# Designs tried in a protein design chat: VHH binders against o26223. Part 45

Target 1, 191 residues: o26223
Amino acid sequence: MKLLWTSQHIKVTVHIDGKVSKMDVLEAIKTRRSIRKYQDREVPEELIDKILDAAMCGPSAVDERPWHFIVVRNREMLEKIPEVHPYGAMVKDAPVAIIVCCDSSLEKIPGFWVQDCSIASQNILLAAHSLGLGAVWTGVYPLEDRVEGIRRLFSIPEHVIPFSVIPLGYPAENPGTRDLFDPDRIHLEKW

## First folded at step 19 (VHH)

Design YC13
Fold by OpenDDE, fold request of step 20:
Structure YC13 (fold): chain B 191 residues (1-191), chain A 124 residues (1-124)
Amino acid sequence: as target 1 above (191 residues)
Amino acid sequence: QVQLQESGGGLVQPGGSLRLSCAASGFTFSEKWMSWVRQAPGEGREWVSGISWSGGWTDYADSVKGRFTIARDNVKNTLYLLMDSLKSDDTAVYYCAKHKYSAFPETQDEFDIWGQGTQVTVSS
């Protein structure tokens, strides 16, 4: 009896009706994709607030919570970000971008801020996806050219380190889902 | 090997034109901001013009604004400086320089790679 694994196409039925269907956490993680094309549609402030709330819910080293967020909606600024980020072309097409930053003055243990801001960035991506938005993580840190480029563009203080730029919008593409499970990357008890 | 090599300099009369080229190798040119910097005899280095990685953002020193045009070809890994309406005061060694940052330079320390320079002499 050949168990035909029917690929259940989890049709993420984006119900057009204002009821944001609650996506469970595993579904959000498994179905999230980088989205680089966006609809010509504004993202409501309420959704950004929810995303930022989620961004701040991640753990941080010794609860240092070093993150700050710049919400960018200004078209001129969105159009300039690609000039300082060679792989940020999609930012100019997004209705909004979030710049995740670290305030080094809040750091309690040196170096863990990268993990903290990574968690925050990932939570932004997951939250966005769960809310029916598309987003992509464009890396800024640790590349000095991008870090300083973003810093100067947004007049970010020296003690604050730009970490990531995350454009967001309603998705205008559907890359589909991927199975990234690799059992060869799992080691039991020892390498 | 990381290298910038300038060419196109020479002797030109006032009011003349030159096109400088800078060939880049050994790094991902298409991702980096670039500038032209010049040094006149007995003077310090002067920033002339800069360009973003895409070429979409350019800037010029006031002394050359309206006369010089910076451009780049990322396929050819080449930076250009079109110099029109040249003046005697434009006489200098012109250097191609790679930016450390994706921004226009504030200091001379913001360049990490320099060419050997090409001599431009504007004289009657």
Scores: ipSAE 0.867, ipTM 0.936, lowest interface PAE 0.5, mean pLDDT 93
Fold by OpenDDE, second read of step 22:
Structure YC13 (fold): chain B 191 residues (1-191), chain A 124 residues (1-124)
Amino acid sequence: as target 1 above (191 residues)
Amino acid sequence: QVQLQESGGGLVQPGGSLRLSCAASGFTFSEKWMSWVRQAPGEGREWVSGISWSGGWTDYADSVKGRFTIARDNVKNTLYLLMDSLKSDDTAVYYCAKHKYSAFPETQDEFDIWGQGTQVTVSS
C-alpha cells in the first residue's frame, strides 16, 4: 500500500502584481475614519498627487473651482500649525499636511465656496484612505482666530481664505469602523 | 461675563522682581492667544509679550527680552508675567489682553478683551 503523499501544492498565488487592490468608493466612504496617529514614514509624492487630483475632481458651484492647496512637508512649519490651531496637535506628527484654501476672486456666486472646499476636503480624506493613508479634517474656517493664524503663518493673501488643514500619513492607529446610519434622520416626502 | 483681571503689581526697587497674574473668565481661555501690554505715564500702549494658546510659542518686546517671562496655566485660566531685573523704565500700568487671532499682534486693534490693569512702579 504505497501511501502516495499527494503534496497538495497550495499554490499560494502570490499575486506579485503590486496592484494595490483599489478600494471601491462605498468601501472608502464607509470605512474611512479620522486618523490622528501616523507612522514615522514619508508619504510618496505620487500619492499626494493622486490625492490632489481627487480633490480637484469634486463639483463646485457653476464650476468655479475656487480651491487652492498648500502642501506642507517642512517639519518646522508642521510643528507651528498646532500653535495656531488648538485642535491640530496631530499635525506635528504627520509627515505632510494639505491646507485647503479658497480664492475668493474665483467665486462666481458668493458663499458656495464653503461647499466647494468641503467637497475637496472630503475627497482628500477618501482618496487618502483608499491609498492606505490616514488623515483627519481639522477645521479652520469659519473661526477667525484660526483663519488669520494660518493666513499669517503661510503668508496667504487676503483674498484667499484658509479653510481646512488635513494632516496625512500612514496610519499608526486603527479606530475600527462605525455604523452611523440613523433612520430617524430620514424623512419621506415631508418633515 | 467676559473678564480679565490683573494682579501682582506694586512698588519694587530697581533690580527687583514681580510676578503679575491675569485671571480670565467668560471665554475658553485655553484656546486663545494672550498678551501683556503696558502703558507708561504720558506714553502710548506698548506690547510687552505674547503667548500662544499652548504656551509653546512666546515672544517679547526687545525692551524686556531676557528679563521677562510670559507663561500660562490653562487649567487655572491664568496668564502670568514674571518680571526680573526691573528697571525704572518698566514703570507702567500692565494690562492683560486677549488676542482676536492666533498670531502675535500687529496693532492694538487685534485685542478684543482687556483687563483693568495693574500698576507696576520701579523706584528706588
Scores: ipSAE 0.871, ipTM 0.937, lowest interface PAE 0.5, mean pLDDT 93
Fold by OpenDDE, fold request of step 20:
Structure YC13 (fold): chain B 191 residues (1-191), chain A 124 residues (1-124)
Amino acid sequence: as target 1 above (191 residues)
Amino acid sequence: QVQLQESGGGLVQPGGSLRLSCAASGFTFSEKWMSWVRQAPGEGREWVSGISWSGGWTDYADSVKGRFTIARDNVKNTLYLLMDSLKSDDTAVYYCAKHKYSAFPETQDEFDIWGQGTQVTVSS
């Protein structure tokens, strides 16, 4: 069953045979939306692997690569995440979530891990979108209540900092695309 | 101003019931885990019960399990403790406390806001 999500402009034909059509990177960036509703459909491990591969392809400060990823498929755990994340309600509806973490022992320059994990998180979102999945970035760091909540829930060691929770699934919504270009945010040579 | 204000304490007979309330103000109550902590005369503070922001996750000390029920109304910014089958050993000042973390407390230092407390006395 070809679920033709006719978004008005970009037919992402998810072929049944697992061949995900390659999406142009600019298209992926421009058309990506936060998806908070998911189909009752499992996400194949192969897609998660591709997403995680993409997550690790981003730059990091002095190549520190501090990121770790927890892949969560357990329903009980997915249902508990919203309890420690007040704005993570959609996680319980996702077939899988990725928790992006920083191993502080890998940090070479203090503070840049936030950028590193942000890049990894964004790559997860873009990769997911390019593969016909929907995802949303739910912020954990730097909110201490969420950081520690996720830490304890997943028994994350003290030197590892949970950064984001990203539920993933086949999208059950199509919020459309937005034009977010704002020329007023562009300054030439000086402010 | 950030504030927790307990109410509903009083004198009750053994086997009686009380409902404590804690009114929260000055912070986003609906996003925070909350607990009840009590302190009996001459004793240290004892965690009684905790509740997640949504109310979907609750826990109790063994001493009150099956007798007490923690609840919350996020619209009213109010935390509740329903206390049934009260015992003399339940006599204490009961405090409402805000969690630092979205987890059940492991230590007494995991609270950042406290109420003034309400006295509960269980006596024949």
Scores: ipSAE 0.867, ipTM 0.936, lowest interface PAE 0.5, mean pLDDT 93
Fold by ESMFold2, fold request of step 20:
Order: C-alpha cells, then sequence, then structure tokens
Structure YC13 (fold): chain B 191 residues (1-191), chain A 124 residues (1-124)
C-alpha cells in the first residue's frame, strides 16, 4: 500500500521564474480544466519544448511513436483554423496551437495510432497545466470534413493524418475544480 | 429534403451586373462551406468562388477575381454571387454547390449537393 502510494505520487519538478515548482501528478490530472480564454501573452519557446518532450514520453503500440507535431504561432494561420473547424473559435485568440498528427508510414501495427496520438494529446494538456498554461483539445479526427480541412490548410501530406488541434496560452479564466468520480462506472470482475 | 435552388440569372449586356441567389434547405447551411460553379456551353464545369461557413474566408477563380463577390446570409440560409463588369466569357449556367469538406475544392468530386442551375447570358 505504502509503496503503491509512493509510486502513485510521482512529482514533476518545474523551474519557473528561477524557483523550483512541484505539482503532484494526481493533482495535475484532477485539476486540469479545458481553457478556452487566453491572456495576450506570448508563450516562450522553452515551454513549448517541454510540452512536446512530455507529449513524446507517452507509450505507443509496439513503441511505434507515430506522432508528429505542428507548432502554429502565425496569426493568419491561427485565424483560419476556426473557418475549417467551426468549434475551434478560441484558436484564433490563442498565442500558439499544437496540431497532433499521425504519420501512417511509422505505424508498426495498423489502427492503434488513434490511441497513440490520444495519449500524446493528453500529455500536452497535462504538461501545459503543470507549467501554468491552459489548453483545450479540439477534435479533428475522425471527422473527415475537419481532417481534410486541416490537412489542406497546413499542407499536410496524404499519409499524415491530423488528429487534434490544441490551442494553449496563459489562462484568462478559472472554471474551478470538479469531482467527477462515479463508482457506478466501476465493474468488478464482469460488467 | 436537401435542396439548393438558384435564382437571379438572365440576359445582361456586357459591363452589366447581376446578383445570383441560392436558397438552401434540408441541411445545416450555417456549418457548411459553399461554392458557385459554372458551365459554359460545350465546356466542362469551372469553379467560380467558394466561401467558408462563417463567410470569413473566400476565394475566387482567376477569371472572375475582382469582378465577382461571394457572400452568404446564415439567417436566411442563402448564398449570393454578386457579378459586376460582366463579359461574354461569363455566359454559363451557374450552380450552387455544397462542399463535402471545409476546404476550397481541388476536384469536382468534393461537392455532394448541387442546385439545378440558373442561366446567365452576357450578350449585346
Amino acid sequence: as target 1 above (191 residues)
Amino acid sequence: QVQLQESGGGLVQPGGSLRLSCAASGFTFSEKWMSWVRQAPGEGREWVSGISWSGGWTDYADSVKGRFTIARDNVKNTLYLLMDSLKSDDTAVYYCAKHKYSAFPETQDEFDIWGQGTQVTVSS
């Protein structure tokens, strides 16, 4: 029990403003909220590098690591994403967005790339949160309309599949904490 | 029923103007990209102009750029084409078309709903 508790509370150390900061991993998971309003404040390249490092730490099917990431800071491109993605209006107001893609030529076992890119996408959200940023996952795959729209907007080749668009920035909102645990969703031994 | 109905075509002299309308029904018009496509007598179809779901992003074929304006009214579910400085080369049947994707088209197979068309004839 004690060893499991120690294993469950892996702390991530982050250097912010010259001071070491710590956030418990369970705390990060439980307190992360979708953030759709951002300050007019640039996100340093160093933070994006840390977020993408975290994204690539995720497990993948047979270690195939099929993911690629497009970092979008250009204002004109950010403003065009909502025209391709009707529910992505907040992207035009974000200082930066990350597009998570699958390179199908990297698949070692077909079809598991969705899980792989989902893991990478969630790691982006958690890493952003731990660094004092807010983010939201806007869905692209499996909606053919959005997939093709994003592919053409960013000149993504046909063997590469855009999976998600994740705008991020310093939060301009605080939606608060939720308690979402539902024991009725837990089934012991059988359904 | 999903339908597109064009109107506003007719005979006009060179240098004249027309406004085409396309009434949409049976789908969520305000979420879809739309285009105008034309077909001259004896020719294939030519993409004329396209517009994003919000109206915030438009593009035009080189042959009409600067003379035609695409617009939409998402309250009235209506697509428009304002045609100015008309030339004899603009004579065609003009079709309203719904995009399959949120992108400007690369092929004619990227439209899944077509109107019946409205004739525009530019002749002295």
Scores: ipSAE 0.377, ipTM 0.731, lowest interface PAE 3.3, mean pLDDT 90
Fold by ESMFold2, fold request of step 20:
Structure YC13 (fold): chain B 191 residues (1-191), chain A 124 residues (1-124)
Amino acid sequence: as target 1 above (191 residues)
Amino acid sequence: QVQLQESGGGLVQPGGSLRLSCAASGFTFSEKWMSWVRQAPGEGREWVSGISWSGGWTDYADSVKGRFTIARDNVKNTLYLLMDSLKSDDTAVYYCAKHKYSAFPETQDEFDIWGQGTQVTVSS
């Protein structure tokens, strides 16, 4: 921080709290792995609040912000999700899951809500990782059988579309970092 | 080809039992919800029972609760209906049906594959 002085002026300095541990953003992106095994350990509400705050910081088409989030901690409901979502088996073992939804009445540009909710979902994953949690994105949309299954299970109204289910918790596995950079996927000027 | 084939129907006395089977082919049976639906003469189709892909979640029409049991075998790709304490108003053609959605049905349009049916007749 720089203190700037001018003739006869008093400036109030603002201190940034440097006591908070934080992960570099590129490190978070590179080290985040899908985590499907969780400790038997409660995730504090305060961490969920931080994760959802991060989810809502994402850009959206014309700032439409179409997202809604359902926080699921009820054990019986978590155990039912795999019955409507076959690839969500790990959800039954998670202390909490977040369902990312689109409220279609908030769309300003038709169809861009998929990108909007994808951005929010990825922000959840990164924020969880930066807070020492593990998470995985399990797909719901565009699979109609899963969309309707989740909608009915959680009494989600007709105009609201469940997009993803994200179980999270303190990790009970460490799959390690992967090197996925592939220069052959980069095209300069044209294909 | 996609196919559902029911078997195990027949003539039974009131109070008797039957076990229906439905063999599935041509789709990933182990990932889909399934139901039994019946149609009595002169009536519309009535949902009887449904079961989630794993078999872990089942539900029944009030008319058959406590008397019928739905089950599945995902290794054999087969759906079952064990019918006990049969009554005359259980007489119907019983159809095996694949759900469009991973949910218990709210309307008749929520099935996209139907079997040919098997006749169950409860008569003295």
Scores: ipSAE 0.376, ipTM 0.750, lowest interface PAE 3.5, mean pLDDT 90
Fold by OpenDDE, look of step 19:
Structure YC13 (fold): chain B 191 residues (1-191), chain A 124 residues (1-124)
Amino acid sequence: as target 1 above (191 residues)
Amino acid sequence: QVQLQESGGGLVQPGGSLRLSCAASGFTFSEKWMSWVRQAPGEGREWVSGISWSGGWTDYADSVKGRFTIARDNVKNTLYLLMDSLKSDDTAVYYCAKHKYSAFPETQDEFDIWGQGTQVTVSS
């Protein structure tokens, strides 16, 4: 069943504390945190659609767009993911997870798919945050044990590479914000 | 150095019990799936049992199902095999093996680290 995601610009008014606030892009980037605790609340499909739309808006090498997304809502499957991903314990507590994958058959230049899928994954995190959801990037690639574990669990074809697992939900924690600016990492004109 | 070291093998009578241990070092044991594999004289290697990193998932060969129990202690970096109701056909060298993948093995090539093995002999 091809989920025909009709691009209807649904203004998702995310009521955070009763106020619909639009988060600008810099605010989203600066205030995003990894969220590993979730409320017992379902995430509307409309929000997932918006998140996936954002995930597909990132650049890719020569516009190869190699990404695929598995949306997992099945509780049994969510509960199985931690067994194949030792650092994915929070996935079992999330109402939904997105598995970002690369279809290698879509790759035009070898190796750039990692960047492409990274951008997609980050966009998922930012979009989720901007919509009042919490998410965390749990790395799959390049660890072979996790890659193959996820592959087998979800019957992913050999030419498709699991890249990340991103649980999402309404946050049940507030880790606060961090100032991560480090001027020592900035070099002018030369190293 | 990455190492697996088996212990606990020995001579037992049919119907007896043994507890094998495998001490792991040189890698993050608590994150890896593990298995026991055995090899009888003149025979190929046979997968015996496997366990997920957490211990939440276990599986057994039909030949040992109901008699053997695989377990692990991630704090001690140790894998165990409890062997009950031993039979003469259980006589083999038992190896501890680390999985390449977070899945039960489909082939013998899915192990990347092996122990030296411990001899189990079941004889009257």
Scores: ipSAE 0.878, ipTM 0.941, lowest interface PAE 0.5, mean pLDDT 93

Design YC13
Fold by ESMFold2, look of step 19:
Structure YC13 (fold): chain B 191 residues (1-191), chain A 124 residues (1-124)
Amino acid sequence: as target 1 above (191 residues)
Amino acid sequence: QVQLQESGGGLVQPGGSLRLSCAASGFTFSEKWMSWVRQAPGEGREWVSGISWSGGWTDYADSVKGRFTIARDNVKNTLYLLMDSLKSDDTAVYYCAKHKYSAFPETQDEFDIWGQGTQVTVSS
């Protein structure tokens, strides 16, 4: 009797074609690359739901979960984002973008929302990658001009802080794998 | 170090045209939104027109729509205002201003760098 490797440590996806798509979590972390070129394909709402579910699984300071997400599919809005974000040019070519925001009224301990929203943003990148999508984190906070630009573009209220804009889609590029481990960055017991 | 210098003002008859220029230095002009603001004698400052960093998004005060055109050259770090069909009530000092935010202004305190201004006088 052959032992069959289980998928209990891998995200399991069932497609119409009947195949299960899997990626080990360490592989996902090591192979995820910023993707800035996308196929002209829609991203199904189901995949966005899975990505946002993953985003909300992150830890947060005292479980405050300060994050909110704006899903942007409207072409005119996607094309305006680069006008408030000079280095977000790829957003105009993405079928969808997710704006990660902090609702400051949900903070339970001041100032940790940046870490909280960073965790949610990274989870979006990893979940997208594991689902066969490419994404990139484009920075908004702490650049005041971008924060206010995005806030006004999407009618985000003053107590809500746009943190990042993450365009995503089926990738049209493959930048390859990197080996970034550097033992000199590891300090035992002391600096 | 940071400077905005306007030029191109002058005396013109009603119905005439002028082109204003604003040379920018000391900041990354190609990443910033810019505006023209004017001040008539004895009056407050009035926003005239604004433009996104790329030039792809522009807006105008109602008083100048259809007559004025804002443009920019990010290679030369220069902002322009082409003024056509000038009227006597366009007489003002015209200022080039850098936005604090990547958005059209909601208030007059959303500009952090101002030029010295250039005088435009429209008189018959």
Scores: ipSAE 0.438, ipTM 0.768, lowest interface PAE 2.9, mean pLDDT 90

